# Designs tried in a protein design chat: VHH binders against Daf-12-interacting protein 1 (din-1). Part 15

Target 1, 171 residues: Daf-12-interacting protein 1 (din-1), of Caenorhabditis elegans (g5egk6r2213to2383)
Amino acid sequence: QRWFYKHFPMVWTGRLALKSTEAMINLHLINGSETFLNDVLGRQVTEENPRRDSVKILQRLRLDNGQVEHIYRILTNPEYACCLALSSVNNIENLKENDTNLKSHFIDYLINKKIAGISSLGEVETKFKSARVHVFAPGEIVNRYLSELATSLHDYLQNTDTRYLLIVFTN
Key: E = the ipSAE of ESMFold2; O = the ipSAE of OpenDDE; V2 = 0.75 times the mean of E and O plus 0.25 times the DockQ between their complexes.

## First folded at step 7 (VHH)

Design m1 (from f35 with N61D Y113I; framework vhh_7b2m_4; at its last look DockQ between E and O 0.44; V2 from the best seeds 0.00; counts 0 for: unsure alone 63.1 < 65)
Fold by OpenDDE, look of step 7:
Structure m1 (fold): chain B 171 residues (1-171), chain A 124 residues (1-124)
Amino acid sequence: as target 1 above (171 residues)
Amino acid sequence: EVQLVESGGGLVQAGGSLRLSCAASGFTFSSYAVGWYRQAPGKQRVVVASISSGGSTKYSDSVKGRFTISRDNAKNTVYLQMNSLKPEDTAVYYCARDTSSGYYEPLEDAFDIWGQGTQVTVSS
């Protein structure tokens, strides 16, 4: 775990929402631009650009065999930030519930439905109005991505029972 | 007040046609995507069709080729032309405002304003 946090720092914490369910997550930057991510999510440096505290999935992308390459291109967009989403430890009392929510209502849901979650950040500055959030559960596409672009992380995740989502921000 | 009001529902024989209308008020209609949902008795509400602010359309597999969604921004109205109706099309039809953007399929939660619904009954 120490290795993980050293190489993949936490860059955001907040709520992930799908339907009537929410989970607290930490985002760890894996690949891409931290600056871009901060611009999209806000830095809370000024009142004009407050830090976003939640991402709500409002759309879905079907993951069929014909879309694999397209999806992969999304994951490797020229301007992007790819993050690993982990359950956030807000309160020890809520940790189990949060983990369960993340697993059952997000990870398993996306896998069972064979979809990626999509969020359009409509409240983002004009410059990033086209910014989108892509939420992927572990699977073939994610494994392929990680094996190619984050080999060390891929190995780490394969050897641990870590519950995670891959969240990609694109413009 | 923001509202959507459906009309045009009724009883029709199998193979017949209906045209539903949804009148919008209280918001800039042209800036939003809109969609039609339906809910049959004892079933969950499901997406039937959607149209983006730019006019791009999407349909559920069950209605493709039979239903057509369109919009008239000058009249703040969205339509659902339903042809070749089947008994399984019997449901309450709802229009909704879609707050999502892009070409991806919206989840139900993306729709924040709903009409009261209009009953469509298709007899055998």
Scores: ipSAE 0.414, ipTM 0.752, lowest interface PAE 0.8, mean pLDDT 89
Fold by ESMFold2, look of step 7:
Structure m1 (fold): chain B 171 residues (1-171), chain A 124 residues (1-124)
Amino acid sequence: as target 1 above (171 residues)
Amino acid sequence: EVQLVESGGGLVQAGGSLRLSCAASGFTFSSYAVGWYRQAPGKQRVVVASISSGGSTKYSDSVKGRFTISRDNAKNTVYLQMNSLKPEDTAVYYCARDTSSGYYEPLEDAFDIWGQGTQVTVSS
C-alpha cells in the first residue's frame, strides 16, 4: 500500500456539491480531532452510526482580500479537523467523469473565482454536531497550512501532482 | 410554500425615514439568518444588513449609523429601519434567507430564498 494511505486513512466517502454539479470524494484526516470529525460526519453507515452523505457548497469566502487571515487560527485549531479530499473511485467509467467534475467544477472554479467554498452542516440532535465546512483548492492558504502542519504530505502532493481539495471542518 | 415578502418601500425626501418589513412564511423563521440587500439600476445586488438567528447584526459601511435591522420571531418578520436617507440609497430592496456570518457570503446563484423586492426612491 502507498505511503499516503498508511499515514492518512480514508475516514469518509460522500458527495461534494456545487450548483448543479456533484463529485464523489474520499476524505483523509490529515490534522486535528478525529472525535470532532466523527461527531460531525459519522464514521460509517449503520443503524446505530449514521453518516452524512453530502456536503453542499452554498457560500463563499473570498481569498483575494485578506479576510482568510482573520480565520486562520480557527482553521488550524487542533480541536477541529482538516481533511484532504481525493476523487472517489469505484470503476473506470465513473473515475473519468468524476475526475473531470472535480477538476473543472470544483478545483478550477474555486481557483478562477479566487474563493473557498463554504458549507454549513446543521446539527441533528443526538446524531450529528453542526459544523462550518471550508473547501479550498490548492493555492497560497493550502500551501501555508500544509507547510506548517503536514510538511511530509505537502512534499508528497507537490511531487505527485495530485488533484485534491483541502477541506476544513470547524464549529 | 416558502416565501419572503418585502413591503414598506416608497418615495421619500432626502433626510427622511422608511421602515421596510420582510414577512416570512413556510419555514422555521427563528432558525435562519436573514439579510437585506439592495440593487440600484444597472448595478449588482449588494448586502445592506443582516441579522443572525440569535439576533446579532451586521451592516455595510455605507449604512452604519443610519439603518437598523431587527427581527420579531413572533411575527416571522425582519425589519430595516432606514433613517437619514440619501439619494444614493435609491434601489430595489430585497430580503433573503441565508447563512452568512461575517466573511462568509452567499454564492450569487446559491441564495436559498429571496423576496420579490420593494422599491425605495429618495428624492433630493
Scores: ipSAE 0.326, ipTM 0.730, lowest interface PAE 1.4, mean pLDDT 84
ESMFold2 (binder alone), look of step 7: mean pLDDT 79; pTM 0.791

Design m2 (from f35 with K58Y N61D S101E; framework vhh_7b2m_4; at its last look DockQ between E and O 0.17; V2 from the best seeds 0.00; counts 0 for: pae E 2.1 > 2, unsure alone 62.7 < 65, placed apart)
Fold by ESMFold2, look of step 7:
Structure m2 (fold): chain B 171 residues (1-171), chain A 124 residues (1-124)
Amino acid sequence: as target 1 above (171 residues)
Amino acid sequence: EVQLVESGGGLVQAGGSLRLSCAASGFTFSSYAVGWYRQAPGKQRVVVASISSGGSTYYSDSVKGRFTISRDNAKNTVYLQMNSLKPEDTAVYYCARDTSEGYYEPLEDAFDYWGQGTQVTVSS
């Protein structure tokens, strides 16, 4: 656990939403540009420039039709940002409920449907850059990504049976 | 109105070849990814091959090395050359258009535009 947080700083806490269900998550940057990610999520430079507080899945990318191969290069582009999402709550009992929601309503849902979840974050003046957000449950594409770009993290996640999502921000 | 019209299906002996064509109209064909899917009786429609607006191709493992997808943007047509056909290739083959950015759909109930399908039957 201490190894993970040493190497992958938490960069955002907020809500991930799908239909009527929400889960609180922490994002940890594992690849790409922290500058790009901060431009998308907000910097809170002044009281008028707050951070975004949620990401809502409204679209899908089917994973069983080969389409993801066409965007894999974009997902790995170091100009953009790839994060690991972990459950985030303030106390142990909320942690278990939040973790259960993350598993059943996000991870298992995405795996069963064979999709990635997609959100589109709109540009707001000079406050937020726009982004397309790709939410992947563990599986073939994620294993390929981690094996190629974050081998030590991949080993860590396998050895600890950690529940996670891979969330990739692109433009 | 968007239209996709498949042709070239038929009955063929195992080991034989067929070439499917899909004529597209009603949209800017060169801006879209297009693909071939197939559906055997009682089964879900599954991908066979796709080709992006930039010409990048994908093949399912079951057809790699035997099938070739191509497109002719001047004729608004996508093709599927099917060689070394097997009885398990028997299905209705559909041509489909994706979104202009290729791949993002509404959360549920979204396949963009599909053709009527063309039957391919491979006899043993």
Scores: ipSAE 0.241, ipTM 0.678, lowest interface PAE 2.1, mean pLDDT 84
Fold by OpenDDE, look of step 7:
Order: sequence, then structure tokens, then C-alpha cells
Structure m2 (fold): chain B 171 residues (1-171), chain A 124 residues (1-124)
Amino acid sequence: as target 1 above (171 residues)
Amino acid sequence: EVQLVESGGGLVQAGGSLRLSCAASGFTFSSYAVGWYRQAPGKQRVVVASISSGGSTYYSDSVKGRFTISRDNAKNTVYLQMNSLKPEDTAVYYCARDTSEGYYEPLEDAFDYWGQGTQVTVSS
């Protein structure tokens, strides 16, 4: 765990929402631009652009064999931030419930439906009018991505029982 | 008050065509995506098509190549041109405001306002 936090610092904490369920997550930056991520999620520096505290999945992208390359390109977009989402709670009493929610209503849901979750962040800034959030569960696409671009992390995740989502912000 | 009012439904023979209209009011129409759902008897409501504020479209696999969604922002109206209709297209069709930006398949909870629906019946 020490290794993980040292190499992949937490850059955001907030709620992930899908349908009627929510889970608290921490985002750890794996690849991409932290500046871009901060621009997309907002900064508390100005009242005009407050830090976003939630991301709601409102769309779905089907993950079929014909779209694997397309999806992979999304994951490697020049203007992007790729994060690992881990369960987070401010109260340890809620940890088990949050973990269960994350697994059952997000990870397992996306896997069973063979989809990625999509969220359009709307007009954050004029520069990022098309910013989108892509939420991926562990699977072939994610494994391929991690094995190529984050080998150490890939190995870490394969050797632990860590529940996670891969969340990619793109413009 | 946000309102969506569907029209154009009816009875048609297999292979025939219908054009549905949805008149929107009570919000800035041009700023929102809009879409069509349908619900067949005993079935769940499913997305048929959606069109973003920018004109990007989504179609369900079952209607691709047969249905066309379009919008007229000047008239605050969204249309669904349905060609080559099949008996399995029989359903109540609903117009809805989409809070997503379209392009991808919207989830049901992306729609925050719904019309009352219009019946489409396709006979064999």
C-alpha cells in the first residue's frame, strides 16, 4: 500500500453515481495530466469553478470486439487523465457497505453488462466543452491498457484483491 | 413548466411508415438532448433514439437503418421517422428530455421529463 500511494497520489475524492446507487471513491492519477484533471473537475480556487464532488454515469458504451481499438484510443487520448478509483470512506463503519456497493453496483454491473459508464461533464470551461468521463471495470481492455502503460501497477493489482475502477477523463 | 407532447402515432401495416413528433416547451430546447423511448406490453421501457443539442444521434440496434431522429430547434420539436415498421415495433412511444449530451446510449435516469406517450401499432 505504501508503494501505491507513493507512486500514485490521490488527486480527487468524491461520489460516483449510477442509477440510484452511489459510492465514495478516491481517484489516483496513473497517467495523463493532473492539470487537465483539475480543470475538468474544477478548482476550489475560484467560486466560479468549484471542485466537483460527484460524477454521475448517465450513458453507456458497449464493449464489443469491434470497438476494442476505438476504446483503447480513448484511453490514450492526448488530452486525458487516467485514474484508478478506489473505495473511500470517512467512517470505517461504512467501509464494508461502500466496498459492497462499489463491487455490486458498479464493477459487477459494468462487467455483466459488458459496458463502460459514460458521463458528460457539460460546460466546465470553454476550453473543455466536450469533456467526458469514462468508467471501466477490470477486464480485457483495462488489463491491456495497464500492462502496456502501467506495468508495475498492473502487477500490483493482479497480486492483490484490490477492488477498482479505471476512470478516464477526456476532452 | 417543462412539457413534452407526442403526436403522430397510430395503426400501420407492416412495412409502412410513421412520423412521430414531440413538441417541447418550458425550457431552452436547443440546449438539451432529446430522445425517444418505447414500451411494449409486458416489456420494460427501452431507448429507441436520442439526439444531442449538437445533433449527434444514437440509435438502438433494433431500429438502426429504419428509424431517423431529427430536431427543429426553431419549432422546439423532435421527430422520429419510422420506416419499414415491424410488428415488434408495436409500443407506446415516449418523448423525453435527455440531460446527457447524447452520442452514447443514455441511461433511463438521464431523462428527467417525459411525455404522456403515443401508441404505435404495427399489424402483420
Scores: ipSAE 0.642, ipTM 0.840, lowest interface PAE 0.6, mean pLDDT 90
ESMFold2 (binder alone), look of step 7: mean pLDDT 78; pTM 0.791

Design m3 (from f35 with N61D L107F Y113I; framework vhh_7b2m_4; at its last look DockQ between E and O 0.49; V2 from the best seeds 0.00; counts 0 for: pae E 2.7 > 2)
Fold by OpenDDE, look of step 7:
Structure m3 (fold): chain B 171 residues (1-171), chain A 124 residues (1-124)
Amino acid sequence: as target 1 above (171 residues)
Amino acid sequence: EVQLVESGGGLVQAGGSLRLSCAASGFTFSSYAVGWYRQAPGKQRVVVASISSGGSTKYSDSVKGRFTISRDNAKNTVYLQMNSLKPEDTAVYYCARDTSSGYYEPFEDAFDIWGQGTQVTVSS
């Protein structure tokens, strides 16, 4: 875990929402621009750009064989931030529940439905009003991505059985 | 007051056609995507069709080729032309304002304003 946190620092914490369910997550930057991510999610430093405390999935992208390359291009967009989302709670007593919720209502849901979650950040005035969030569960596409662009992380995730989402921010 | 009002529902024989209308008021209609939902007795509400502010359309697999969604921004109205109707199309049809943006399919909770619904009954 020490290795992970050293190489992939936490850059955001907040709520992820899908339908009537919410989970607390930490985002760890694994690829892309931290500056871009901060611009999209907001900064706590100024009242002009408040830090977003939640991301709500309101749309879905179907993951079929014909769209694999398209999806891969999204993951490798030149202006992007790619993050690993891990379970997080403020209260340790809620950790197990939050982790279970993340798995059942987000990870397993996306896998079973064969979809990626999409969020348009247009509801909150950000510097990048057209920014889009893509939420991926572990799977073939994510594995391919990680194996190519984050090999050490890929190995870590396979060996630790960590529950995670891959969240990609694009403009 | 933000409002959506559906009309055009009724009883029709299988193979027949209906045209539903949804009149919007109280908001800038042209700036929003809108969609049609339907709910059959004892079933969950499901998406039928949606149209973006730019005119891009999406359809459920069950109605593709038979239903057409369109909009008239000058009249603040969205339409659903339903052809080749089947008994399984029987439901209450709702129009809703879509708060999502882009090309991707919205979840139900992306819709924040709903009409009262109009009954469509297709007889055998």
Scores: ipSAE 0.421, ipTM 0.755, lowest interface PAE 0.8, mean pLDDT 88
Fold by ESMFold2, look of step 7:
Structure m3 (fold): chain B 171 residues (1-171), chain A 124 residues (1-124)
Amino acid sequence: as target 1 above (171 residues)
Amino acid sequence: EVQLVESGGGLVQAGGSLRLSCAASGFTFSSYAVGWYRQAPGKQRVVVASISSGGSTKYSDSVKGRFTISRDNAKNTVYLQMNSLKPEDTAVYYCARDTSSGYYEPFEDAFDIWGQGTQVTVSS
């Protein structure tokens, strides 16, 4: 636990949404550009320039038909940002419901459907850059990503049985 | 402010034709892909056809060769020309803004912008 937070401090807290279900998550940047990530999520340099508060999954990418291989190089571009998403623990009264929603309605759902969740974040001039967001549950493509780009984190996640999503911001 | 408005539906005999229109307002139309979807009574909404911002088209197997999607960026309008209509084509037809670049499929219920729909009824 302390090793993880020492190396990957939280960079964003917000809602992940699909259909009528939400889960509060914390993002931890594990690879790529923190500058790009902050441009997308907001820099909050003034009180009138808040950060984005949610990522809504509106599209899907099928993982069982080989098409993701063509996109993988874009996902690993160091100019973009790859994050680990963990359940937010800063709301004690909703912890059980939040953890259940993250597991059943996001992680298990994506695994069972063999898909990634996709969001498109629109540009707002001077506030937010646009991005395409890929939301992956643990599985083959995530294992490939972590084994190539974050081996120590991959070992950590396996040894601790940590529940997570991998969220990649591209543009 | 952002709107999509479908029109051109109606009652037509099998074998006939209809042309649906989708008028867009409140956003930069030429920057977005747009799709046509349909929902038959008691069934889920499914994709019919889509057209990218660059004009590339895709069709479901059930309508290939019979339906043609097109766009007129000067009029902020997408069209669906429906020929050789069958009773199975009876549905409410919706247009929706689609940000997919080819590998990304919308969750039909999760589109951020939908029109109100236009009824197409094909009689035997």
Scores: ipSAE 0.203, ipTM 0.660, lowest interface PAE 2.7, mean pLDDT 82
ESMFold2 (binder alone), look of step 7: mean pLDDT 80; pTM 0.806

Design m4 (from f35 with N61E T99L S101E Y113I; framework vhh_7b2m_4; at its last look DockQ between E and O 0.31; V2 from the best seeds 0.00; counts 0 for: pae E 2.1 > 2, unsure alone 64.8 < 65)
Fold by ESMFold2, look of step 7:
Structure m4 (fold): chain B 171 residues (1-171), chain A 124 residues (1-124)
Amino acid sequence: as target 1 above (171 residues)
Amino acid sequence: EVQLVESGGGLVQAGGSLRLSCAASGFTFSSYAVGWYRQAPGKQRVVVASISSGGSTKYSESVKGRFTISRDNAKNTVYLQMNSLKPEDTAVYYCARDLSEGYYEPLEDAFDIWGQGTQVTVSS
């Protein structure tokens, strides 16, 4: 759909990894700082600021029984970068396998464990000392966020039954 | 990608010294505790020493007084100075990041992030 891509341009493509499984994804910036996002992802192929081609989930943030205030601060901070992650079409030969991996090994896994996936990026561009990636599956807090701050996008995702993750880059 | 790369191992006579280094990349090194572990063939990997993000150190009883852990946050590197080495110190030495300093916990069933390690062999 041209509406989606007109309003939420793709800003990155790469691999999301969890345990021994990968899924290829496209990121679309929903809200927040595009400048921060570009700094964190690295656009240059040079040794000084090499482009990131993957994000590996090695930590978790529990979503149950607490930390709601902390989680919502992550989601709503305008100086962070909030992205929608969709299955990448750049791997046409394995598109169905990629869609299946995204659903079963990332989305369902995170929902069932009641966690967000975390990747710690560390020092980035010498100006971000503690950069992190937060990977959220659809669920109560994400639905609340989208319904309040991106209603048209929320309706689009629900009506099209689109598989997605919400990925927030923080410092 | 988060990486920890060990180096500085080798063959040394008993009573000698070695300095191991662990180069870190892909994360804010200064915000995390880092530890050294060792594993002899057929044995469990055991902790040797750790250093917190604030610089506090801990040592196993078998190395206390002989080994010193330190960090250089400007170089994203942690070191293990090993003095008065004994044949029982022979092992592959690994470093690892401690991920338990806040809201963020190690992922259950996470990928093994241990590197290849560095071999230390102490001969009589």
Scores: ipSAE 0.280, ipTM 0.713, lowest interface PAE 2.1, mean pLDDT 81
Fold by OpenDDE, look of step 7:
Structure m4 (fold): chain B 171 residues (1-171), chain A 124 residues (1-124)
Amino acid sequence: as target 1 above (171 residues)
Amino acid sequence: EVQLVESGGGLVQAGGSLRLSCAASGFTFSSYAVGWYRQAPGKQRVVVASISSGGSTKYSESVKGRFTISRDNAKNTVYLQMNSLKPEDTAVYYCARDLSEGYYEPLEDAFDIWGQGTQVTVSS
């Protein structure tokens, strides 16, 4: 855990939402541009681009064998930020519940449905409307991705049984 | 402010036609899919038709062949041409912004902006 936080610092904290369910997550940048991520999610340092406090899944992408290459291209988009989503540790009193909720309503849901969660960032204000969020549960595609692009992280996740989502932001 | 405003509803006899309009403002209209919903009294709101940002259309089975959805990006407007209207088409019709892309499957909450609705009444 110490190794993980040292190499993959938290870059965002907020709510992940699916239908009527929410979970608190921390995002850790694995690959891609932190600047891009900050632009997409907003910045806390200015009033013009406030930090987004939630990401809501609004669509789904079926993960069948025919879509593997397409999905892989998404994961390796030239302009992207790839993050590991973990249960938020800032909610101590609800940590166990949050962790269970993350597993049952997000991770297991995506796995059982064989889907990725998709979201276009809602445009309430004209900002970065083209950015897209892809939420992946652990699985073959994610394992392949991590084994190729983040081998040390892949090994860490395999050995620690960490509950996680892979969240990819693309333009 | 992001908003959608429907118009064109009214009373029409069975077999008649109506053309609904939905005017969008406050967002880049051409970048979004939009759809029409309707809600009959005592019933749930259901999808009628949708059109992607690229112009791809989808229809519910109950309106296929009778209704046509189209869009004019220059006018930030989506239309629903309703022909051969039936009494069962009576409902409040809503337009909505669809955040999904055509190649993705939308969830029920993919429509994030709604108009106020326009009443369509088809008499026997």
Scores: ipSAE 0.134, ipTM 0.543, lowest interface PAE 1.7, mean pLDDT 87
ESMFold2 (binder alone), look of step 7: mean pLDDT 78; pTM 0.777

Design m5 (from f35 with N61D S101E Y103W Y113I; framework vhh_7b2m_4; at its last look DockQ between E and O 0.39; V2 from the best seeds 0.00; counts 0 for: pae O 2.5 > 2, unsure alone 64.6 < 65)
Fold by ESMFold2, look of step 7:
Order: structure tokens, then C-alpha cells, then sequence
Structure m5 (fold): chain B 171 residues (1-171), chain A 124 residues (1-124)
């Protein structure tokens, strides 16, 4: 746990939404451009320049229909941003409920449906750059990504039974 | 009121042609992707063709080379030109505004806006 935070500090906290359910998450940049990510999510420089507070899953990408090879090259572009999403740590009581929502309503849902969750974040002039957001539960594409681009993290996640999503911001 | 209205369906012989129209109103048509779907009797509704706001097109394998989707943003209209029609093309055809872009589909139960459909019947 301490090894993870040393190498991948948190870069954003916010809500992930799917249908009628929300979970608070922390994002940790694991590959790509922090500048791109901050342009998309906001820099929170002043009290009047807040960051985005949520990402809403509105579309899906089927993972069993042969289209995944196309998205892999988009996802690995170093000018974009790939994050690991973990349950946001607040207090002990909120953490348990939030972990349950993240597991049941996001991770298990995406695995059972064999889909990635997709969001589209609109541009807001001078504040937020637009992005398409890919939300993956653990699985074949995530294993490939981690084994090629974040091998030590891949080993860490396999050995700690950590509950996570991989969230990739592209343009 | 946001609305899509299909027209141009009918009864045709196999090998014939039809042109379907989908007239849009109540929203900024040029900003949205639009697709044609069809539902044969007793079957699920499936994608036939789609066109992005920028004019990029996609087709299902069963219609590729025979059907052409196009849009006229000045008339707020999407067209489906259907050539070399086969009996298996018989279905109700629906026009839909959705968030689809290529392989990205609307989340289950999150369809945006649909028309009422137009019947296409292809006789052998």
C-alpha cells in the first residue's frame, strides 16, 4: 500500500457514476501526461476555478467483439492519461460502503456485462479540455496494459488483491 | 419537442430499392450522430447503419455495399438508400439519435430518442 502511494500519488478525487449509483474514487496517474489529465479535470488553482467533480458513464464498449485492438493503441498514446482508480479514503464507515458500491455496481457489473464504461467530458472554455473516458474492470486488456507499461504495478496488484478500475482519458 | 419522423417505407419486390428519410426537429441536428436500426418480426432491434455529426459512416455486414446512409444538415434529415433488397431485409426501420460513435454504444436502457418506425416489406 505504502509502495503504491510512493510511486503513484493521488491526482484527483471525485465521483464515478453509473446509472443510479455513485462511488467516490481517487485517481492515481500510472502512465501518460499529467498535464493532459489536469487540463481535462481542472487544476483547482483558485477558489473560483474548481475541478470537475464527477465522471458519468453513459456509453459502453463491448469487449468481446473484436474491436479492442483498435482501442489499445489509442489507450497507450503517451500524450493521454491512464489512471488507476481506487476507493476514496474518507472515514472508516464511508470506506466500507463505498468499497461495496465500487465492487458491486462498477467492477462486477462491467465484468459480468463484458463491457468497458464510457464517458464523454465536454470542453469548458478556459477551464476544462474535452475527453473521452474509458473505464475498465480488471481483465484481459488491463492485464496487457499493465504487463507492458507498468509491470511493477501489475505484480503489486496481483499480490495484494487490490480492488480497482483502470480509467483512461483520451481525446 | 424533440422528434424524429421516419418515412419512405413500403412494399417492394426482391432486388428493388427504397429510400428512407428521417426528419429531425426540436434539437441541434448537426451536433448528433444518427443511426438506422431495424426490427424483424420476433427479433431484437439491431443496428443497420450510422452516421456521425461529422459525416463518418458505419454499416452492419449484412447491408454493407447495398445500403448507403447520408445526412443533409440543411434539411435536418438522415437518409437510408436501400438497394438490392432481399426478403430478409423485411423489418420495421427506426431512426434514432443516440450517443453511438462507431463501436461505442449507449449504455443499456439509455436510448436517447427514437422515431415511430416505418415498415419495409420485401416480397420474394
Amino acid sequence: as target 1 above (171 residues)
Amino acid sequence: EVQLVESGGGLVQAGGSLRLSCAASGFTFSSYAVGWYRQAPGKQRVVVASISSGGSTKYSDSVKGRFTISRDNAKNTVYLQMNSLKPEDTAVYYCARDTSEGWYEPLEDAFDIWGQGTQVTVSS
Scores: ipSAE 0.289, ipTM 0.726, lowest interface PAE 1.6, mean pLDDT 84
Fold by OpenDDE, look of step 7:
Structure m5 (fold): chain B 171 residues (1-171), chain A 124 residues (1-124)
Amino acid sequence: as target 1 above (171 residues)
Amino acid sequence: EVQLVESGGGLVQAGGSLRLSCAASGFTFSSYAVGWYRQAPGKQRVVVASISSGGSTKYSDSVKGRFTISRDNAKNTVYLQMNSLKPEDTAVYYCARDTSEGWYEPLEDAFDIWGQGTQVTVSS
């Protein structure tokens, strides 16, 4: 855990929403541009520049064998930020519930449906009028991605049974 | 007031055709994706077709090749041309505004504005 937080600091905290369900998550930047991510989600919480506090999944992408390469290209977009989403620890009283919710309504849901969650969101600022968010549960595609681009992280996740989502922001 | 108003439904024989219209008002129509839903008696509401603000279309498997969704931004109207109609197409058809921009398959909660619906009945 110490190793993880040292190498992948938290860059965002907020709500992930799917249908009527929400989970609190922390985003840790794994790969890509932090600047881009900040442009999409908002920088500092100020009156003039508010930071987005939620990402809502509104679409789905089927993950079939024919789409693997396409999806992989999305994950390696030149203008992107790839983040690991973990259950937020800011609310100790609700931590277990949040973890359970994240697993059952997000991770397991995406896996069982064989889909990625998609969100199209407007930028809080004016640089990127629309960004896309791809939410992936652990699986073959994510495993391949991590094994190739973040081997140490891949090993860490495999050995610690950490519950996570991979969230990719693209322009 | 933001609203969608469907029209064009009715009774038709199997193999026949209908064209549904949905008139939008109260918002910038050209900036939104729109879709058609249908709900048969005792069944859940399901997506039939969607069209993005840019004109990209998607269809459910059950209507592919038979239905065509299109839009006229100058008239703030979305259409559903339904050909080769079958009895199983009988349902109330709804149009909805899609806030997800229609890149991929929208979830139901991506639609925030709904029309009142129009009845389509296909007889054997």
Scores: ipSAE 0.040, ipTM 0.457, lowest interface PAE 2.5, mean pLDDT 86
ESMFold2 (binder alone), look of step 7: mean pLDDT 79; pTM 0.789

